# Ledger of designs, part 11: VHH binders against F-box protein 7 (SKIP32)

Target 1, 328 residues: F-box protein 7 (SKIP32), of Arabidopsis thaliana (Mouse-ear cress) (q9xi00)
Amino acid sequence: MTSDALTIPSELESALRLRTVQYFITKRPWLDLYGVHVRPVPPFGSTSRKPHFDPALIHRCLPDELLFEVFARMMPYDLGRASCVCRKWRYTVRNPMFWRNACLKAWQTAGVIENYKILQSKYDGSWRKMWLLRSRVRTDGLYVSRNTYIRAGIAEWKITNPVHIVCYYRYIRFYPSGRFLYKNSSQKLKDVAKYMNFKASKSENLYKGTYTLSMSDDKIEAAVLYPGTRPTVLRIRLRLRGTAIGANNRMDLLSLVTSGVNDEEISSTEEDILGLVEGWEDDETHNPDIPAVSHKRGMTAFVFVPFEEVDESVLNLPPEKMDYYVTG
Key: E = the ipSAE of ESMFold2; O = the ipSAE of OpenDDE; V2 = 0.75 times the mean of E and O plus 0.25 times the DockQ between their complexes.

## First folded at step 4 (VHH)

Design A6 (framework vhh_7sr4_2; at its last look DockQ between E and O 0.48; V2 from the best seeds 0.00; counts 0 for: pae E 4.1 > 2)
Fold by ESMFold2, look of step 5:
Structure A6 (fold): chain B 328 residues (1-328), chain A 122 residues (1-122)
Amino acid sequence: as target 1 above (328 residues)
Amino acid sequence: EVKLVESGGGLVQPGGSLRLSCAASGRIFSSYDMGWYRQTPGKQRDLVADITSGGDTKYGDSVKGRFTISRDNTKNTVYLQMNSLKPEDTAVYYCARGYEEYPSGYTVYDYWGQGTQVTVSS
């Protein structure tokens, strides 16, 4: 066969090269990532494009996590089955049981009774409306915060080592149960994502914690335990938001507080670290050798990256190829 | 990609000396901290020596005065000179690279070498 669907025609390669030149001249990919809308993952081999107007509106209103779940139930890509993929998608969004199950899973920590009360009082009895409008954390990927700083104290006359940028990341993975994983690392997203699970909890700098989401102001309260000879609780306060209604793909970092913890508290509260620190003041510590500190640096916002996109994310670019420098 | 390769380990008699080297693939960022840790079977890794990006050094109590850490940023290499070796120094020695984590203020070592065996026996 002379057909070569795997190769790129010369005209398309020219357009790609021109696009990449325009990208380097005019684009800021790291800043664009913080402001760009998240696209859904195609089911199988489909090119990512905006569908006709009706599906595009639903995509904007439907969080990526739900879209991924819908596409994951579809059969493998096939030209003769393209209409079946569209029908399965439409069937899923019309099934009221699907929306009910999605809501009860997403807000499982509140329980069935509380979710029903909220459904009736705020969402007019519509599970679909509740799913689309009520804030929730995403659990189908990682929230990633990139922090940078430059090396301090370099002498002006030492030109053999002019400056170096230190770049590190905060990685958060939420679970519907109210548990989450936290990792602080200079390792890139594609190298970290495979270890962000509870079976890898003994890996370097991976910490377990618990969180809650306040529906009144979209604030997340989270806490992790740093065990060791000087055990420390890291309390993290976030505000959930999105680039579009229902995206839930951004978090502002409101507060980072570290406090000392007694050995007795560690052994008795591993299952509910956030409950241990309930009611603590920001300057409170339970180990006088470990002062309480409210941190003011390293407060860069989190960007959500679905697991399907971790290898292609611009967050994997090395520091020397970044188009900007952002202090932590 | 950062990869750390230790070398210079081996068998030595008590009172002898060894010099460990840790070569970083690519370049050592001069803004990062480097360290040497050691581990005996069944025990936790212990700090042997640490050198900050600014050149400040720290040593474990059992090696003070006998071991010296240094770095050469132009060669992307960290060294550990070990003198007056004792049988208690027998361990696998690991090179590590770290950075200052803002909230805790501690160095987080997130790149580790495969280790080099040092055996002190008579």
Scores: ipSAE 0.235, ipTM 0.657, lowest interface PAE 4.1, mean pLDDT 72
Fold by ESMFold2-Fast, scan of step 4:
Structure A6 (fold): chain B 328 residues (1-328), chain A 122 residues (1-122)
Amino acid sequence: as target 1 above (328 residues)
Amino acid sequence: EVKLVESGGGLVQPGGSLRLSCAASGRIFSSYDMGWYRQTPGKQRDLVADITSGGDTKYGDSVKGRFTISRDNTKNTVYLQMNSLKPEDTAVYYCARGYEEYPSGYTVYDYWGQGTQVTVSS
């Protein structure tokens, strides 16, 4: 028996608080509450003892300081969902600093001065209004175009006129810098997504490009350089849309054109690939040895899949379990 | 899920023959185009031969008349019969599976094997 108060060392108390914050940031249990599943980060390393708490009770268990730290690491899409659950989260998502930072990151190519001009002239000085209403490409996932076609096979002794189904995908990942990644592949979304980054040196048919989004008509101009002995450019024209206001989760494919370019133009152009295709028309040739090809097949609209939803996406189903066309 | 496994490589004397095989594990082999590429250290992969799902074949200029590509859809296997081998044919040979993105013979190859070494030397 003792009458003395229990004392906990400050370093142990700090370590326990740090672990709690790391757990919530890493596993994001509140996303499961909203039907969103995220992959755990391997460096967390703990498999034997799990925190014993109800994810629905996160607003009751965390001090304001830890909750603010959690919100600081959430994407604006997640902050919007959080405000629907808890009054405390609703007050946090109304802070203009969160929306200002989100807007300046999303439209970083325009620069601070231009963004402030647009804010004042079109969005009544409200960063939140600008985030919700101003069109932007989503950077928290992939845009996926699922394409199928039927072709004739080799006639067999038992099967005359066999038919075969080919299924392939176009994948796009946008970055706020004006750069993007493009991949054309028969590999499914869950197998491709982990390699859709600039560090993936072993990914076949992963190409880097540059894009712009027009604010007046929501058209995206994009170009990808295919390196090689006969360098070619793929020009991609898209129209951004959404299933709801601010969703930005669909893109209509307006044109795809492949054309050869001169080696001289490429030796001076590494980051401004769009500059190579300025003034190009879909029906003209830019290299006599490599004529321009306007694609008529594989023009299915793009559907956005957040990184958190990649593994559960219906786009991973076999062709026989899906419709031939995937549209929004 | 889809895996390509090459076999049949080895050491052979000039003028000799080898037959390479590529076994595909996967459900829809017959729908896809199959190709053989080769690579020497420090160089990019060069097309040796390809065969479409319909059976049409194309060969690299250096191997025409000496190499023959064929496929067996019942075994999910593609073959490369190499005759009259030359020292210049020494390379790592890769099997690839692809699909035609648009008409005009443009094929995207997105599955590749590990490669098999072919050495032509006395």
Scores: ipSAE 0.516, ipTM 0.812, lowest interface PAE 1.9, mean pLDDT 73
Fold by OpenDDE, look of step 5:
Structure A6 (fold): chain B 328 residues (1-328), chain A 122 residues (1-122)
Amino acid sequence: as target 1 above (328 residues)
Amino acid sequence: EVKLVESGGGLVQPGGSLRLSCAASGRIFSSYDMGWYRQTPGKQRDLVADITSGGDTKYGDSVKGRFTISRDNTKNTVYLQMNSLKPEDTAVYYCARGYEEYPSGYTVYDYWGQGTQVTVSS
């Protein structure tokens, strides 16, 4: 049974070399410009061997090499937008290098080797195809779910109890590293987005967790530690979906379980909460004083909001202006 | 943005009484839980008392029987009546607005006042 040694393309060696060079060499970005040639896009169907001069001023002023460098620093979604500008840009954006970098960054937790295997086996060696078709959590914004429920109030002197509407949001920010930030708040998206980062050490009710995205099922398993005198772990199961191919802009909340955890376990696994709870049953708890609780309500789907759209998002509107509610 | 403004703090002798008030901005005050927390320098913020939108109250063990939390929804105000004050009650007192995360029953406080200093000293 001859183990077909998947010949790791020579490109992997170059990528590995680039990583090692990053540590020792002062990044001289201009040196990377050497040997980078952007071919002019000939007009479709032109048999003319005449050099096509692009009449656009921007192309006269911006050398192709610099254009390439600009694109190399763009986020994948911006590259997508750029591809809509003109034929030249569309052609330039199709460079596999841009998509390779994006893919390797997005799925870095799987490792370089695994990503290349997947690339070859499932996506025909096309980085762009992999980017578009392979499920991934987006890291250029926040996933937000709005949860609304009705609470009966007690009116001391009125025959009819007042009914109150409570609205709160779940916020998730994912990172390519397998870490994520989790927050529940009644605060608006535009306000929460300002401090949803790991540097925000002083933000109340901001929790750090770890997550994994399954290779086959578009399922996310995540865990968050609630610190305190009675530490608890929140286990989150999500299903990633999109409104369009490559959008990855929706997540269904499949399961939400709170479990007790003992102090000894926490001390040993501070950085991998998901690993700690791996294999736990839904009713499992490691603190006898804290029963495992499976949540059945407040399971509204998440909507992705890019950072650029945070201020303008409809999620900033009061509940009365929104057309969807979570029925209690 | 919801604003909470505390008042009523000050210096009081042991055995004395103070009444803290917290005025909340907004029209939906009655829908949310309100709480009082206190904090001393270098220590964690601790729950003193909370009151749900339904009027249910909870007190910290150290203040039970001495403090009373109440709310007036018509004035968007929560009160903390503090009786039999002790030097140990010296702290910055914070008003907070919270909501119950359904169905877990956990109250999440996400809006805070600036705090009011309460000093109990002879």
Scores: ipSAE 0.180, ipTM 0.647, lowest interface PAE 1.7, mean pLDDT 82
ESMFold2 (binder alone), look of step 5: mean pLDDT 79; pTM 0.789

Design A7 (framework vhh_7sr4_2; at its last look DockQ between E and O 0.58; V2 from the best seeds 0.00; counts 0 for: pae E 2.3 > 2, unsure alone 62.9 < 65)
Fold by ESMFold2, look of step 5:
Structure A7 (fold): chain B 328 residues (1-328), chain A 123 residues (1-123)
Amino acid sequence: as target 1 above (328 residues)
Amino acid sequence: EVKLVESGGGLVQPGGSLRLSCAASGRIFSSYDMGWYRQTPGKQRDLVADITSGGDTKYGDSVKGRFTISRDNTKNTVYLQMNSLKPEDTAVYYCARGYEEFPDSGYTLYDYWGQGTQVTVSS
């Protein structure tokens, strides 16, 4: 085998190797997700992928409420630039009624009176300041925890002690009402996202629950009911955080506890499963056949993925392309 | 995409035997657990047997000692050998693939299911 007939040109070969090295050094998809690099929002607040449209036409046709939804997803620097684009954008960004409505929706479980008290005591009466600075769960996408673990495989004729890597995900979708959806699956984010809604209630391993965000505004208490012949409550404790102030795009998983519930409890309190388990200790079960278990594995932090970014998220990459493995 | 296809069901007399097979049309990762469930009309799916990636097996109480689950990772196939069949074993049998929802818990979460194969035990 000699030069040009059967060989790759040397400059192409070096370019391929450089891209491989650059991939490992520069493209750190998992480290980027967990705080090494923040993903910037596109300069125009395109939080939805709308193919083949004229931005000038969308400005002219878009109702103020939908335009505000775009601005509500922006960080403070981007809002400053948006307010300089035109009079309509400046009006919308400066309109306290839109920010008030967003805040009351986002923290609706606390009620109007409590939200006004917080507004005055901590945010100087500014709804916009409250929206940008106060911790809140994101409801415009999914929180995703990607987990791996190692276990022994079946011995092979050429391998005496095989090791297997399992990759699976925890998916959470929060609603402003205090309800949420939970799914544990080995299926990828792009395949799961379309089923993370209450209309898909027959989807496999999709469970409904309730949650609260604590007065410290950084801890979440959540509970999910696993119905069936062995009714079980999964209690989830999280700490909300972000890659930047106000981003609310990360959650640490502090605790996963499964406990048995009895049939009388299920029948009497199905609307508020978190209320059912209020005050329970971590080792408490109300069905002796289902012992309480505090799980220590599968505890990878959650990364928020807006619905518009689901198809292109690095969380869809296969395990062999990971540059950072999280023990689960 | 993972697709599970069951075969080997049918009509058999009490005391007879059947062997069910579950073939995957996609890639079956040798690191995942496999199982067989059955469902009688109007009831929930019941565990018949499962087998972990490491070869550990579990059986439902009503089939223990009569049924044997096995796997062949080179063929991406899981088998259920059913001996000493009883009329109570009549059901639709489903193949499933899963993993441990909580690692080292010993309990498998199944997130892929086959279409099912009918087994009927009747005189």
Scores: ipSAE 0.475, ipTM 0.762, lowest interface PAE 2.0, mean pLDDT 75
Fold by ESMFold2-Fast, scan of step 4:
Order: C-alpha cells, then sequence, then structure tokens
Structure A7 (fold): chain B 328 residues (1-328), chain A 123 residues (1-123)
C-alpha cells in the first residue's frame, strides 16, 4: 500500500519536473539562445540527440546574470515554479564553500596555503572568480585528438596506385592529482571511454603519466612511459584554451617528442616521469640508441568531450575511405 | 568493430612447416598494417613479422629466412608461412592490426589483437 504511494509520487514528481522544463523550452525558444538544452526521456530505452537540460550544467556554463534574465522573462505561473530552482542555484553559486571545495580539489597539487595566496593576490578573495578565470584541465571527460593520414596501398586488379585513409585518436584523461591517462588507438571514443581509468585490468596501449599546468601561459608539460623493446618516454607539450571563458575544452598540441631513457633512471623516478624529460630542450637523451625525435604528424588539436556526451559525439563518425582510381 | 581470428596452429615436429591464417572483419583492412607476435608464458610478446598496407615486410631476427608474412586484401586475411620450425618457436601466436603513429620513426602501434593460436614444436 504505502510503497505504491511513496514510489508513484516520486516518479510523478520527476516526470512533472521534466515536463515543466520541456514546457519552458517549447514555449520559450529564447531559452535555447542561452544554451539551455532539455533532453526528453525516451519512452522505451532509445537514445536521442535532443537538447539536454541539466541544472548543474546550466549552473556551470551560464553566468548568473544571464540565468536571472532567462527566468525573469517567464510567464508568472512558470516563474513561480522556476524560482525554486533559481533560488537553489543562486544559493549554490553564492556559497563560497562550494567554490572553495571545487578549487581546492582542482588545484590540490598546489596545496591549501598556495591556493589561498593565489586567491588573495589574483582573484580578489573570490573562489568563484578563481574557478571561472584560472585555467584548469577538465576531469569530467576526455580530451580527444582525431588524426587522419593518407597512405599508398597494394595495387589490385583495376585499382592502380590505391590511396587509403587511416584514422586514429589520441585520448587523454586528466586527474587532479597530477596524473593522467594517455591512449593512442584507431578505436572510436564510444568504445574507448569506459576503459579510460586506473582500474582497467588489461588495457593495450593505455599509458599512465604525469603532467603540470603552467598558470602564466596555460602550457601543459606531460610525459608517459611509452612501450618498446627499450624504455622510451613520450613528452607531450600542450596549450590549454577554450571556446569560451572558463570552458577549458580545447588543447593545442605544441610538440610530441620520443626518447630513450636509462633503466636506472626509470627505477629511481618511476613516480615522477616529468623529471625524465626536463633536459630534453637540448635534444639530450639518456639512451643514445634511441635519440630524441620530434614528431610533426598527428598534431590535431584536442577537443573535450564530457562523459555524458561520449555516445552522441560526432568524433564517433566512421573514417572516410578514399579510393583513388587512376585511369590506365 | 574489428575482430581477428587466427587458425592453422598445432603440434609439429622440428624441421616441419605450418601456415597460420588470420581472418579480419572490418571495412578498412587494406588501409592498416598487419602483424604476427608470439608469446611464451611469463614473457612479453615478441614481434615475429609485420606487413604494411603497401606490402613492405619486417621480421624478427630469430625468424628471418624461415618465416614469410603475406596478405590478401580481397579475403581480409594475413598469413604467416613458418618453415624449418625449431623447439624455440613454441609459443602462442597472435595476429594484430595496427598503424604507424609516427611514420618518420617507423613505430607501428597495434590496437586490435586476436585471441591467439598455439604452436608446439616437439617430437
Amino acid sequence: as target 1 above (328 residues)
Amino acid sequence: EVKLVESGGGLVQPGGSLRLSCAASGRIFSSYDMGWYRQTPGKQRDLVADITSGGDTKYGDSVKGRFTISRDNTKNTVYLQMNSLKPEDTAVYYCARGYEEFPDSGYTLYDYWGQGTQVTVSS
């Protein structure tokens, strides 16, 4: 008896809340202009590329004054319902402890004392301002670089000098600890994302590394131990940017360098791979059989994809097959 | 999704021959490099042979002159012809599909692997 009353009202409340949000989008198309996206729940397990409405997403992406203006333009009976959501977001946004906790987690490697010094000297004592303006790597998804190149194939009957396209991806997942995961693969984002974690038991081409982000120029220095018959390190230099202030959703690939390293140095600095690459500006190597090599191909910029958007990402599109036919 | 299925393994006497086959599913077999690796329990996988999309071949030092890798793009299959087999060739043989991440460095990255086929060379 009571289980039905407790369960059904909760389900009805959730459905009513979702329908109210869908009503706002349908009757107020200007909400879409502010990046408010509502994702209807499919009736039978189907996924649709419809707009998403997530209060947390709106709270993170939309400035307070724009969010206030959005709700201020609603009809009176709609505004009464939206005001409860708006007040909760306003409380959260204005709560310094929320922003303090977010900042201290994101920049945990700097420690509490250093973060407070930065807060006072550069962000006027505002944790919210620091969160929005201070560059940070995103940890709620993957940075993806989609690379393609063309190569010659074996000549076949009626196909002279065939040309084929190869598509592969560089995947990076950052952690606030200063560690990251790197994977290079021809496998698509949707097939890779679920294995991009430290708990993956058997993962070919999944490499663990360490990184730092420079606050002065938004440059990332990163290094991973790369597979090979001899110990090899891949140094990755990136510049963090965004399509909007605070988005932190793009990275330009500045350089990729591979070099051999001494087995004894790996043994002594296994927890600090970045220490192995600090001298590489002069192309110095610890293993002369594997000299430092700067790579010029596969330098496509990284695009950030939140975990919630992985299955719907355009980066899952199949590679184009380019067959080049030369007439006899 | 790409799937690689090895066949042709078995028990053979020293000096004998075997031909391994690897059938690949997928739209772009001809665009990718194919390789054969082998693994003995407790050891890392060692390169046996690879063949590029353009037909260039490379062999591990221990198998040069004895093994031949080839591919048939019409059948989406790569082959390993093994001649003059020795007891030290006993291993699980894996088929792999890959691509050259850094073409100028000659480094091929393999990201799809078969389940392996056992080759035992013993009297």
Scores: ipSAE 0.557, ipTM 0.817, lowest interface PAE 1.6, mean pLDDT 72
Fold by OpenDDE, look of step 6:
Structure A7 (fold): chain B 328 residues (1-328), chain A 123 residues (1-123)
Amino acid sequence: as target 1 above (328 residues)
Amino acid sequence: EVKLVESGGGLVQPGGSLRLSCAASGRIFSSYDMGWYRQTPGKQRDLVADITSGGDTKYGDSVKGRFTISRDNTKNTVYLQMNSLKPEDTAVYYCARGYEEFPDSGYTLYDYWGQGTQVTVSS
């Protein structure tokens, strides 16, 4: 049984040497242009040596090298949009480098070596294919679930048994690092998004957690610590899905369990709450005063909303205007 | 945006009484739970009293029998009647709007807060 030693491509060796390249999101993207000599990349797959004369003024004025640099700084979804502008842009966007960077950033927790293995074994060495077909949590917005429940009202003079509908939202912001922010609130998306995007540390009832995405079944395991005198862990199980290939814009809530945690355990686990609860049964609690509870209500699916669309989202509408909200 | 505005705080002698009011903005006041919290400098915010949309009330142990929470949905206002005030009741009192985070467990989460009103009990 000859162990086919997967020849690590030369590119992987170079990446392994660059172990310490902390993806510093440099606050100054223009500094990345310093000293970068980008060679004109011929259109991917074009065997034609004929200088393609582009009649567009923008292409006459903008060197291909600069176009490449602009695209290199774009988000993957923007690259997708850019590909619809013209043939030249479409071909430029097909450059594997753009998709490589996107993939390595998105699945950075798996490490570079593992990503290359998966690339070769499952996606035929195509970074673009991997980006489109491999499940990932989106980090360019919020996952939002809209939940409603009925409450009894106070009987007033003319109304004997009023009922009220209460609407609240679950908000999740994922990070590529395996961390996420969680907020449960009756506040509108547009208001919550401001806190979760820019000033997360100052918002009330904003919690930090850790999550993992499975490689095989698109399931997410997540855990959040509710701090206080009675610390409680919220364990969240999700299933990632999409309305289209590569969208990853829906999450089904599979389980929601709250459990008690003792103070000693919290102090020892630092920030890895998911690690702390790994292997716990659904009925397991480490605080006798706090029973484990598996919640059955408030289990509405999450819808992804990009930060750019937060203000225009239908989720900002009052409950009276959203009697029937279908997540799709 | 939902706004909560507290009023009625002030200086009172031990054994005296105060009535706090909290006016809420918005059209859906009746659907939400309302609560009063208090906080002293350097300490955590503690629940004083809460009232559900259905009118059920809960009180902190230290204020049971002395304080009464009520609400008027027609005025979008929640009240805290404080009787037999003690120096230990000195704090900033906050009004809050809440809902059941887990409707199956009855745990109320408060996500809107007022700016607070100072209550000082001193001779």
Scores: ipSAE 0.780, ipTM 0.913, lowest interface PAE 0.7, mean pLDDT 84
ESMFold2 (binder alone), look of step 5: mean pLDDT 78; pTM 0.774
OpenDDE, look of step 5: ipSAE 0.717; ipTM 0.883
ESMFold2, look of step 6: ipSAE 0.444; ipTM 0.762
ESMFold2 (binder alone), look of step 6: mean pLDDT 76; pTM 0.759

Design A8 (from s3 with V101E E102L S104P T109S; framework vhh_7sr4_2)
Fold by ESMFold2-Fast, scan of step 4:
Structure A8 (fold): chain B 328 residues (1-328), chain A 124 residues (1-124)
Amino acid sequence: as target 1 above (328 residues)
Amino acid sequence: EVKLVESGGGLVQPGGSLRLSCAASGRIFSSYDMGWYRQTPGKQRDLVADITSGGDTKYGDSVKGRFTISRDNTKNTVYLQMNSLKPEDTAVYYCARGYEELYPDTGYSVYDYWGQGTQVTVSS
């Protein structure tokens, strides 16, 4: 069945073809048209502090038609916040077409027809309800697992048997395509985040993988390939949850298994890395030349950090500045 | 960043000994794991020995009991003492600095800096 919800208005469609939402938010060309100048980014110092987005300013400067087009380009998180600011913004965010576009982008791997079936069967035909209640990996930031352990250090003239606290991080960035980026590093969130993208050539420990999210139990199956002379696959099993309904801001690490794979299997595309780990058991050796390793340590849960909060995150604090109970 | 300079390679007869040295420049040598790898033409690079920042050592099965890795943090140098050398020990030996990540997901060590290599030839 063809639904009008499968299409968007011609005027809005034309606006969407011209520029991305990032272009309109970043450049804000309509503000210059009305004699309003966007606050310039500081040249140095507080580079992490972005210019404030003021909905009231835009409301005063734009005709209704242009305001509607701007909101159509905004992310659902921005639309939800905007509805609390003024009546005009509230009417705009009530349009089911904006929620439809957000849902179809977030769950694009399922395809349009499957998403419409889910909408009808589980969310009462409401795209907004589906966006708010259906589990999804967040793509507007990073999931971060902070892991620590204690090891013996070298003896010093003034100190015998020194002990060092070691800190390292697991970083995941998900994409709606079913691809993700993975990094295991001692580097802090603020130093890693800007390089967690497919165009980063400077991050030598950045690996690409594929994932799926099960709607029945919120379990994520993920796999990343470490290419090389002895190719190795890391299978990551996670459970998605949240601190609030629809937050999708926590992941419990259920399993981490590394094992060698055959060169012939790796000659296929990066898009099907999950195929390489299908049917794996945690204690099973999958390549006789490289024993499987099921990790039991470094299994701290992942916490979601939106890109706008990266520089201000407590995860950037050195270990000695974080609350750690030590018996004195 | 660390620069690694290797020395001590050469030609020896079977049963002989060599001591390889790797001088590292840069900051925080004592905080990094250091290792020695070897490579023969047409073959993959093999782990010879690894030494952690804490002094714990690991050896490849083919060299265990014959080779000894050690480090001198005051001189920023790692050493490989090779005893009872055999013709199959003939290879280019590479010094390497390990990553700071203490639990590599690959199940094996990853190295970010490598020396230029030093040739060891065991021949009668």
Scores: ipSAE 0.018, ipTM 0.307, lowest interface PAE 5.6, mean pLDDT 70

